VHH binders against c4kar8. Designs and how they scored, part 352

Target 1, 263 residues: c4kar8
Amino acid sequence: MAELSTPSPASPAPLDGGRGDELEKFTLRGARQILQLLQDLITHRGLITAHTGGGHSFMTAVLKVDEERGRVVLDPSPDPQANRRALAAPRLTCVTQLDGIRIQFPLVGLGEGQDKGRPALFAPLPAEMLRLQRREFYRLQVPLAHELSCLLKAEDLARKPVEVSARVIDIGAGGVAVVVPTGAAEFVIGGTLPACRLALPDGEPIELDLEVRNLNRQTQRNGTEQLRVGLRFAALPRAADTRIQRYIFKTERALNAKARGGL
Below, E stands for the ipSAE of ESMFold2; O stands for the ipSAE of OpenDDE; V2 stands for 0.75 times the mean of E and O plus 0.25 times the DockQ between their complexes.

## First folded at step 20 (VHH)

Design kg15 (framework vhh_vobarilizumab_d1; at its last look DockQ between E and O 0.77; V2 from the best seeds 0.72)
Fold by OpenDDE, look of step 20:
Structure kg15 (fold): chain B 263 residues (1-263), chain A 125 residues (1-125)
Amino acid sequence: as target 1 above (263 residues)
Amino acid sequence: EVQLVESGGGLVQPGGSLRLSCAASGFTFSYYAMAWYRQAPGKGRELVAVITSGGSTSYADSVKGRFTISRDNAKNTLYLQMNSLRPEDTAVYYCARVDVWYVDRSGSTYEFDYWGQGTLVTVSS
């Protein structure tokens, strides 16, 4: 009976530098916001996975936040070796969840000691905290039956304005992925497509500006080459955001209902 | 109520020895780090020695090799053995409970929440 060694959960790959700009939107840098979030972690007794590097981690919790002294107090590991690794690490990567939102923050300058007669770990307040709302990263695969489309205002190779009707393949709070015929337009990563029109099933198209974030050539099973374009919503009006969110929610609910055998 | 009561101070000649005691009550003494600090006339407070709950000790450079901090957890008592006393050691000595301490790469930090009334040590010929 070969003991299937459950593969050790791969250390979350270092956030690749290219996603840096997107992550900034979710990064809290304000002192007050950081303090509040840490306090919320205390209130909810949130368990934190502290990564020390080399694939090692231990469970901890924020015990106290000292605003005046600019420090956070953590629960030490019951494993002395884990604490030693933590203290030796140049950086502690803390990962937790609060209300279904993933929170990640670094701690540097870790020390050991006692707080009111209890062993504790001490660190300066984090300079930043990443709050990843699942909703923001969630991309709904658009059912083919919905036939979502986006009218892209782009330029051709001759820099002539062209309108391209693109099929939306996935949609999230932050943007859409579309497919276009190869050669339909020239897309430049980082370029803005102004006054595009996203067609949702529930009403009039939404006018919005789109930023090209990625380009991928895809060959379909039939041998046809298509260009997948990842687009970010550059400036989404609140009303448009609400409509998009509503569509996503409604569609997800419907898909889940089907998966449960309800239709 | 947390109480710290120092004793053992007095007049001693240079080169002499004294042993200070601090009786602690009102808290679980064995859980806390304890410290001695002193205040000479006209000078600020100076940390003299610290002992952790685990028995690790640290000393100010000015007293290193001459003073010994110790504790008896069964008696809830902190001690400071002072040897080779110098006129510069003249001060009021205070016992203090360490509410927070930590050591990091930059050094040691100690914070105190309770202290005694102090005991006067005078080193004079």
Scores: ipSAE 0.758, ipTM 0.887, lowest interface PAE 0.5, mean pLDDT 89
Fold by ESMFold2, look of step 20:
Structure kg15 (fold): chain B 263 residues (1-263), chain A 125 residues (1-125)
Amino acid sequence: as target 1 above (263 residues)
Amino acid sequence: EVQLVESGGGLVQPGGSLRLSCAASGFTFSYYAMAWYRQAPGKGRELVAVITSGGSTSYADSVKGRFTISRDNAKNTLYLQMNSLRPEDTAVYYCARVDVWYVDRSGSTYEFDYWGQGTLVTVSS
């Protein structure tokens, strides 16, 4: 008879390393800052998801930090296989949240042993810790019913001006992702689209400059290809930023109210 | 109050044997890794042997095959059986409690928080 295995629980994923340049401004490298943040995790008993690679992870916590010896002490998994994977991994990517702030840090050189007679994992202090406010990593998936759109001032193949109305599929503090029909315009990564117009449900459209960050073809269910365009806000006045954050907050609150009051 | 009391040292001829004992009190002995280390005249301290709470053992190369570390958790006692003794084994031997230990890719780390006053072993003709 076949064995029924328990599937792994869902785990928070590390932030994409391909965003490394964007994340550098949120990366702590000062020894005092790192020690204080680790101590805050200890004090608040923060639960940490430790990723070992290959889709595997386990739950842990920082038990103590030893500044003099330059190391951290972690709670081992009750699953011996998880501990073996952690010890074999070239790095352990730790992800957690403290007081609404996302924290991510690597540990390398993991060891196994005991602290004061109790099993523990040991590693050198991380050389860096990523610390992000929610707004710095959060992307709202725009409800289809909102039909949020962005008017792009782009160019066709012959470099002639065209305007393309693109549906916004997600939005965050730093930009939007949109979809357009393949061939509606020519986009180049690193290119700037000046004076585009983002239409929010309340108020007048926001005029803003956008930078193309990524392009991906997507096939719709009917077989038609469309282009997903990742766009960064190149320059964003405070008033525009405020309106975007209010839209995100209002929409998320409305979605949470539906989930809380569910049938 | 943690206490470690060594006994069993003495004068012995080369090739002889001694058995050291360490009586432990003031803590849950079975939870801790325990160690013997030694200090020869004019030398730094040398880790001789370690035994984990689970009974796994490790030895310095200089004593491997000649010394045996063991423990009796019911008696809270650590032992070191020393056979085929050589003049270079002459040292004060200390029983120690391991506060922290771990093994990583760079090797083993052992840190001690309590040790006894030692017992002298002299190996001479």
Scores: ipSAE 0.644, ipTM 0.858, lowest interface PAE 0.9, mean pLDDT 87
ESMFold2 (binder alone), look of step 20: mean pLDDT 82; pTM 0.812

Design kg16 (framework vhh_vobarilizumab_d1; at its last fold request DockQ between E and O 0.81; V2 from the best seeds 0.76)
Fold by ESMFold2, fold request of step 21:
Structure kg16 (fold): chain B 263 residues (1-263), chain A 125 residues (1-125)
Amino acid sequence: as target 1 above (263 residues)
Amino acid sequence: EVQLVESGGGLVQPGGSLRLSCAASGFTFSYYAMAWYRQAPGKGRELVAVITSGGSTSYADSVKGRFTISRDNAKNTLYLQMNSLRPEDTAVYYCARVEVWYVDRSGSTYEFDVWGQGTLVTVSS
């Protein structure tokens, strides 16, 4: 049909299974919730990137949901090779956004045929759908002027306890990225840093357990070497989560106001 | 209004032939897969043959090699050529429109939304 959507910017890559514990609280498993979310995608004509593996994907949309038969109907690709890859794939990982909400779900058992005389792809209803609001995947770049810091309770090379004050360079609902001088402590990807303290402008520092997710060496303009350490929040109390979200919201609003009235 | 009207049934001797027709109206015939079903007295309904909009065909094992499904999209007509007829082919034959079909790893699925009134085929000496 001539009414295919205008191409959109590429959707973010699928969130991997290594974030399973972190993402469970955002995963919908109830049949009613899943049906409603799929219906929202239909109503808003949401474009979906369907990933078939090996770096291949195609654009699709949910055309209808058949609750009685427990299946979804998808728009096929105009590219026959994309359809063949989708049918051959053991699963299709669908990713989209709707009103700033990131949505991801798997489809297994894809079939090809027709619905009311029109070509279509068919699959059973997904068993789960990931639904993340903007605040759950957004990362605020912390303004240098805020000098936001996190006290890390880590170990040195000899496995002795050390405390390192690290500047926070970005912050989101799931974690922070910090910089520390090279050699200030030893960090191991997957390692846990218990009882660290995140200093926010309001109130006492938040005590957090952190998990090391990534490490990157950086050279500053003055030649000094630093480590960028990506840290995941473990088990945030609701009060801590609220304070972090409030900081992000206020800071983003202030930055937007400066851009509007500034240079 | 979607209509399917079968014709061509009748009384025929074993070993004989008949050609059934199904005149379709009220929809774009060329877009839809179409099928023939039959129901013998005292038996359940049996899918006989299916033809897709692209012309691919599928047959029940009981009729394979003897029956041929075909279509004429210009005339909005579905056909079933029945050769080498046997007494067990005696049934009411129905034309049906396929609402949904698809093929996945578990096989083929066919779902029908419109049926004709049927045409009786009697194979008897």
Scores: ipSAE 0.668, ipTM 0.861, lowest interface PAE 0.7, mean pLDDT 86
Fold by OpenDDE, fold request of step 21:
Structure kg16 (fold): chain B 263 residues (1-263), chain A 125 residues (1-125)
Amino acid sequence: as target 1 above (263 residues)
Amino acid sequence: EVQLVESGGGLVQPGGSLRLSCAASGFTFSYYAMAWYRQAPGKGRELVAVITSGGSTSYADSVKGRFTISRDNAKNTLYLQMNSLRPEDTAVYYCARVEVWYVDRSGSTYEFDVWGQGTLVTVSS
């Protein structure tokens, strides 16, 4: 009986500093705003996934916010090893959701102790909290059966124009992630790929400009190396936006229906 | 009502020993870290010793090796055994309940929410 090792939840990618400008508008830095959001987490008993690095995480909750002392109190893990990792980590990345909004915040300077006779973790108040509204950052995992593709107009290493057909792995209102064979083209973060073509199942390809936002080399289980390219919609016509949103909505609905046993 | 009552203070000669007791009531004693702190005449409060609910102890450098903090959870009592007493140990000794304590990279923090009236320890020849 081979114990199916449940794939360890992928550590949330560090908020790459290069997406800084777009994320800045969603980043709370005001002390009052931070306190309010933390208080909201307490009120709603929001469960928080605290990432300690190395693919490790544990579930916690904000128990208390102390404005006067500038600290937050967290529920420790029932796993002593998780707590040890948390305390050893230079930074915790806390991820939660409130009212469908993803919230992410760092905690640094973690300590262990007790609050009113109960074991607790202590940290200074976060300096910033990221509040991501679903609409802009939600990415639908594209079903393999849909065979979404994007024709990328890029350059090779010799700066020769090349067209690369890339598989779309996720799509959102703001962009797509695609996979390309390694060496198919040269991608530069911040570079624009003009007049690309996104193929959706419901009609003609959408012509659009794409901006390269991130690059990630991935090794597949079969040992094949692929390049994941995160692309932002740089210029999207309204009609195209509507089509993309419709596709996302329709697909989500179908996936949810299937998950509920309705298909 | 939450209450701490210290006892065992008195006059002792240098090099002598005393045992202080603190009787706790009105709360689950075994759940809380407890501490002794002292205040010498004309000086500020000094944390002397702390004992966690788990029995881990910490001492001020000034009393390390001479004083022992202990607890009897069955009796709801905190103790401070003081050996090799010095004139500098003359103070009012207070028992305190630790509301919050934590240890981080910067050190240990203790916050108290309940304290007794204190017991006077005088070390004099």
Scores: ipSAE 0.807, ipTM 0.918, lowest interface PAE 0.5, mean pLDDT 89
ESMFold2, look of step 20: ipSAE 0.605; ipTM 0.847
ESMFold2 (binder alone), look of step 20: mean pLDDT 80; pTM 0.790
OpenDDE, look of step 20: ipSAE 0.787; ipTM 0.907
ESMFold2, fold request of step 21: ipSAE 0.658, 0.638; ipTM 0.856, 0.847
ESMFold2 (binder alone), fold request of step 21: mean pLDDT 81, 80, 80; pTM 0.795, 0.787, 0.792
OpenDDE, fold request of step 21: ipSAE 0.801, 0.804; ipTM 0.915, 0.916

Design kg17 (framework vhh_vobarilizumab_d1; at its last look DockQ between E and O 0.73; V2 from the best seeds 0.71)
Fold by ESMFold2, look of step 20:
Structure kg17 (fold): chain B 263 residues (1-263), chain A 125 residues (1-125)
Amino acid sequence: as target 1 above (263 residues)
Amino acid sequence: EVQLVESGGGLVQPGGSLRLSCAASGFTFSYYAMAWYRQAPGKGRELVAVITSGGSTSYADSVKGRFTISRDNAKNTLYLQMNSLRPEDTAVYYCARVEVWYIDRSGSTYEFDYWGQGTLVTVSS
């Protein structure tokens, strides 16, 4: 390009895999909607991070959309190795932001060639695109001083009910991440934890059903192991959602005020 | 204005040879992939050969081993050397500029935006 637009400050990495089901309501699948969104990216010269897997990515842009032929044309990387990784990957995960809205979409079947004598990458139109406002993808890192906890109703190795008080380390519109001591309970990805209780600083705990989306063992500096558990809100009443969003808003404003006051 | 002008067609005996030329003007020739296609009387159009800007070539199965596509970027000229000609090669031959090409897991795609008026090749005893 002659001039790249300044990229929006954002998280260019793909959204956490444990959030896939919670993002369904923000997924565009209509052909006209997809074409219009891709055209908006072209018009605003949006810079896209294309993830090829294995922690690799490259910067690109949508150069053209061809509805008649059902394809998109992408800017190739100046790094030939990045292009080779992209062509070898079964899937590109493209991430960008337009007017404060995060956009994420997959491309499959990538090809390499030329458009009007210029190098380009080609792919079929994506079958879906995620379009998220900040609230819809943001995860607040919970300050330790807030001591947010979630009472989990889980099972032990003998499949007996146990209750585990877990510290909440991050929270968003679609769920929480918590830490528990290794061995406190057995968690199964896809498993449901009914009638858990999320304790916010104001008011009574929120009763909610949680679904286990991911598990990650973490070794602390002192060598002890904890288990990070990613949990999705199964069904979240409007009132509970409002309390969670209010907590996130107030906490982020307080954290931002401290950051602006310090040097 | 993009122009492509073919020449070199004519009447030849089976087993004979011809060399077609295509003079290109109005664009940066070296940037584009170029192609030959042909249309026999009463038949549809057939892609014969393609050469990329980097010099990679591909051929229809019907001509592979007998025809050679080449280019001279200094002269803005595309060539088709046709050897071991058969009556089935009788056609009007067109040079074309490739607007879009790409290779993916399913194969090659070629799309053309400009072509010449053609040159007739007749292979007859």
Scores: ipSAE 0.630, ipTM 0.859, lowest interface PAE 0.9, mean pLDDT 87
Fold by OpenDDE, look of step 20:
Structure kg17 (fold): chain B 263 residues (1-263), chain A 125 residues (1-125)
Amino acid sequence: as target 1 above (263 residues)
Amino acid sequence: EVQLVESGGGLVQPGGSLRLSCAASGFTFSYYAMAWYRQAPGKGRELVAVITSGGSTSYADSVKGRFTISRDNAKNTLYLQMNSLRPEDTAVYYCARVEVWYIDRSGSTYEFDYWGQGTLVTVSS
């Protein structure tokens, strides 16, 4: 009976530097915001996974925030070795969730000590906190029945303007993934496609600018090659954002209802 | 109510010895780090010695090798044995409860929440 070694959950890959610009939108740097979020963690008794590097982590919690002194107090690990690793680490990466939102923040300059007779870890307040709203990263797989399309204004190999009708395969608050026939247009990563039109089921197409973020060639089961294009919304009007969010929400609700046997 | 009461101060000749005591009440003494600090006439407060709940000790450079901080948790008492006293050691000595202490790469930090009324130590010929 071969004990299937359950693969240790891969340490979340360090946020690769290339996603830096997108992460900035979700990074809190304001002192008040940081303090409030830390206080919320205290109030909700949020458990924090503290990563010390080398694949090691321990569970902790924020016990206290001292605004006047600019420090945070953490619950030490019951494992002395974990605490030693934390103190030796140049950086502690703290990961938690609050109301379904992933929160990540670094702590540097850890110290060990005592607060009111209780052992504790001390650190300066984090300079930044990343709050990843699931909603922003969530990509809805578009049901085939919805037939969402995006009219892309692109250029061909000769740099002639072409319009390509692309099927939307997934949609999120930040963008869409579409599929186009291979050779339909030339796409350049980082390039902007101006005045595109996203067709939603609930009304007139939305005009928007799209930025090419990813290009992937995919071979379908039938042997047909397609180009998957990941597109970011470059400048989304508020009204358009609301419509997209509404569509996503409505569709998710419908899918969940089906999954629960309600249809 | 937290109370700290110092005793053992007095007049001593240079080179002499004194033992200060601090009786603690109103809290779980064994859980807290304790400290002695002193204030000489016309000078600011100076941390003299600290002892953690675990018994680890630290001293100011000015008293290192001459003073010994100790504790008896069963008696809820903090002690400062002072040997080889010098005129410069003349001060009011205070017992203090350490509310917060921590050690990081930059050094040690101590914060106090309660202190006694002090006991006067005079070192004079």
Scores: ipSAE 0.791, ipTM 0.909, lowest interface PAE 0.5, mean pLDDT 89
ESMFold2 (binder alone), look of step 20: mean pLDDT 81; pTM 0.806

Design kg18 (framework vhh_vobarilizumab_d1; at its last fold request DockQ between E and O 0.62; V2 from the best seeds 0.68)
Fold by ESMFold2, fold request of step 21:
Order: C-alpha cells, then structure tokens, then sequence
Structure kg18 (fold): chain B 263 residues (1-263), chain A 127 residues (1-127)
C-alpha cells in the first residue's frame, strides 16, 4: 500500500547566529563540556555539514581533539575547491546530529596542514557549541487543509504600511515560514514586523513580533511568482508557545494516525 | 621501527660548505614533512629548516640565504646544504620527522611538532 512520507537524513541548514539571545540557554561554553561533546562526535563518527558561506558547504568529520593544544582536527574535502573555500572563509559553521540531538558550532582560524602524513584541517577549539533537542529545531510541514495564515504588518517600497495575509507552510518552536506573492511587500533580512497575527485553528490569532531571517524567490509552473519568507518569533509569550506546541503535537499525532490507517 | 640516520658532519673552516644527509626508513617518507634542527653546546634546540611533503620550505632567520633544505623521495633521503658557514653554526644537527604541521592562523605562522629524530651529526666550524 501507499507510503505517505519517508524521513530524510539530510542535515538542516544552520540556525541563524542572530538568534543568540534565544538560543543562549542551549549553548555550551564550558571547556570540559565542549571537549566531551566533540569527543562524542568522534566516537560516533558523526558526519558534519560545514557551511562556508555564500550557500556553499562540504561534508567533514572531527578526526581528533587535542585538549592540551586547544585544537580540533577536521577531515578535508576530496574536492579541492571546497577546501579552498573553507580556508578562505572567516568562519566555518558546523552542523550535525548525534542521537537525534542537533549540534552546531563555529570554527574560526581554519588552517591547512597534516596529521601523521595525512592532509587535515586545523582550528582552535570552538568557544561555544549549540546543543538542541528535536523539538527545539523541528519544523512541522503544515497540511494544506489547515489553511494556516499569518497576517504580516509590513511595508511597501515607499515605506508605507501594508498588510499581507500569508499562508504558513511550516512552523516550529522558533518561527514560521510563509509564502506571499512577489511584490506584495518589501522584506529585508534582519527587519522586524511588529504586531503580526498568527491564526491557529483553536482560537483567537496570536499577536507576535516577527523578524525576517531568509527570503527565497520561487516561480511556479504557471509562471506565478511567490516569495518564501522565513520568520523568527521575537518574543514569544508562554501561552502562545504552549498553543503552538499543542498544535504541532496534535498535527503530528493526526498525521501519524493517518499513516498507520492508510495501508 | 622509524629510523633516521644523519651523516655528512665534520670540521670545516668559516666560509666553507657542508652537505648533510638523512637516510629515512620504516615509514612512507613521501607523506611526511621533514626538518633539521640543531643544538649548540650550552644552548637549547633550534629549528633550522623544514620541508613539507609538497616541497614547500621554511628557514630560521639565522640561516636564511645560506642553507637549503631538500629531499629525494625516491631515495628516502633528506638533505641540508650549508654554505657560508660561521662559527655560530657549530652544533649537533638532527634530522626529524614532523608528526603534525599546520598553518596557525592565530600567530600567522606554521606550527611543527616532531615525533622521531636521529642520533645527530656534529658540525664544527673553526679555524
């Protein structure tokens, strides 16, 4: 019988560093904690996506941690161009998962070299590592039948207020992604949209401030252009967080029940 | 099982030349960076020259322009050509294998760490 979905092993894109205040409670800064987590990645042979900027990334692994010298050793890419980008980048954002927990950490000062005659990349130990449980990074793909919407209080090109009703395509603990027609409003990465309204099925819309985190232009088959806007919750009240988590949980449960009964 | 055997040391007058050799065995020579270091009487160790597996070289300021490090991967041999020798070059010269090297972006220079070295060969520069 038909399978409605399959899980994907692909690692997600890095969480934006501009969310430092929101993510601080999940950030490890102790040297012992950082060394242990890096050693765990070595032990589990964790595959890491290293982002070099400009949409480029390569796959790597932590080969060694040297506590006394304060450094990590990474596996170089077989692609020389990826290695050149990594060495030129001011920082490398490393993303991986360990037993369902998402791990993200920056490396700065990456240098080329060799370890026991084998090519390797070297960097100082990271000063911090982000460690997130699944629900802290999970994004629910919103079923079309739910018709979730978010009223955005944005501006046009002349900086005049406009209101845009945007369809929500995914939702997580930290934000939403929406789609709008291209040209409906002017969005700037890092810009804030105050007093937006997120409509959930179970009650009154939630008033919240949103920050634009990413923008992607899309052209559909019929030639219609739309803009995917990634939005972060700026300051999420406890009651609003509870409603969002409840919606995610109920929707996942319903989708799982449908998958079991769809045989 | 790694062995490094230096040769070519001796007595030479100031301004003279010597060529040191280091025969390597027990490892894949072409994979490793190699180095010469020296120790003068009553002094600590000084790194003299390094050559990477790819052929890049670096030298101590005290020997730049006078010494040339080279390697022959087919013969598993490291060389140090020493020209315009001075009395302060008098030392025991050691061949060493580099266990780790990398460009250290915090200092802007390269870091070298050694795991094997030979017995040394004495170079004496005196009238």
Amino acid sequence: as target 1 above (263 residues)
Amino acid sequence: EVQLVESGGGLVQPGGSLRLSCAASGFTFSYYAMAWYRQAPGKGRELVAVITSGGSTSYADSVKGRFTISRDNAKNTLYLQMNSLRPEDTAVYYCARVEVWYVDRTSGTSTYEFDYWGQGTLVTVSS
Scores: ipSAE 0.602, ipTM 0.838, lowest interface PAE 1.0, mean pLDDT 86
Fold by OpenDDE, fold request of step 21:
Structure kg18 (fold): chain B 263 residues (1-263), chain A 127 residues (1-127)
Amino acid sequence: as target 1 above (263 residues)
Amino acid sequence: EVQLVESGGGLVQPGGSLRLSCAASGFTFSYYAMAWYRQAPGKGRELVAVITSGGSTSYADSVKGRFTISRDNAKNTLYLQMNSLRPEDTAVYYCARVEVWYVDRTSGTSTYEFDYWGQGTLVTVSS
């Protein structure tokens, strides 16, 4: 009975020096950008694979970012051996995905500790974070002033058809993220929402099928709970794709022009 | 509400011993690291000793070998056994809950942040 050696997950290959220039475009080094991205990871409760070397890894999450102290707090592994390896490692390579974008960042100087009576791992803020935006996964943050909306055809808890008007918060070639009131409908990851309507500012709504890819509960500053729904375009007509791409391009150009002080 | 109440302070002769107690309430005592710090008249606050939830202890160099921090989780009580007391140990002693602690791997030092402390108990070491 040959023990099928489960192939040890290949340690992410050291980023070969030649791809360095292309990776720089995707590397965040600004303190504010890093803090924001870490905060986004907290908000989305993103699971992080932390690689300790030697083919070993454990699952963690960012629990807290302390800007004043310049530290990030991670959830320890339930496996004490994994935690020992993490603490012994000269460097952790953290890998995660947020909204279909692969994020990678190093942590150096990991230490054990406690936060509010709970065991935690502490590290200095990463000096850099790699955000690999595949064109396919790039999402434009929709300006609030555009009031982009999507009419979702979903079901409630009783499987009764309901229509929910959702605000679009981001849009890309592959899909949209929307926010809906909590309890407005039931969403199942992997489920299809047929014949939805995406309203763009430039014309009639686009009818399209959407696939639910992720669900995140968010509490607003005012205490209101909302559900963020990540949706993939399941079947996008070519004409619709062109309109979406045009909207994204036009909006990005406008935002960049404002950022440059040109308007 | 979180409460920490220190007791056991008093007047002791040099070389004497004293045991301080801190009664904790309003939180799950066994989950938190606890600390003693002191403040002498006209001086700043000095961290004296820390004990983690796991029972690991650390001491200031000024009290190392003389003081022992301990805890009884069943009684929600923190203790500081003080032996070989010196006049320079004269201070108000405070019990504190550690909100955050972590070990800095680069320096090998531990950092402690406190969120609650008691009213303190006076220890006077005088001949």
Scores: ipSAE 0.792, ipTM 0.914, lowest interface PAE 0.5, mean pLDDT 89
ESMFold2, look of step 20: ipSAE 0.552; ipTM 0.828
ESMFold2 (binder alone), look of step 20: mean pLDDT 81; pTM 0.785
OpenDDE, look of step 20: ipSAE 0.744; ipTM 0.890
ESMFold2, fold request of step 21: ipSAE 0.567, 0.574; ipTM 0.822, 0.828
ESMFold2 (binder alone), fold request of step 21: mean pLDDT 82, 82, 82; pTM 0.796, 0.799, 0.799
OpenDDE, fold request of step 21: ipSAE 0.787, 0.791; ipTM 0.913, 0.915

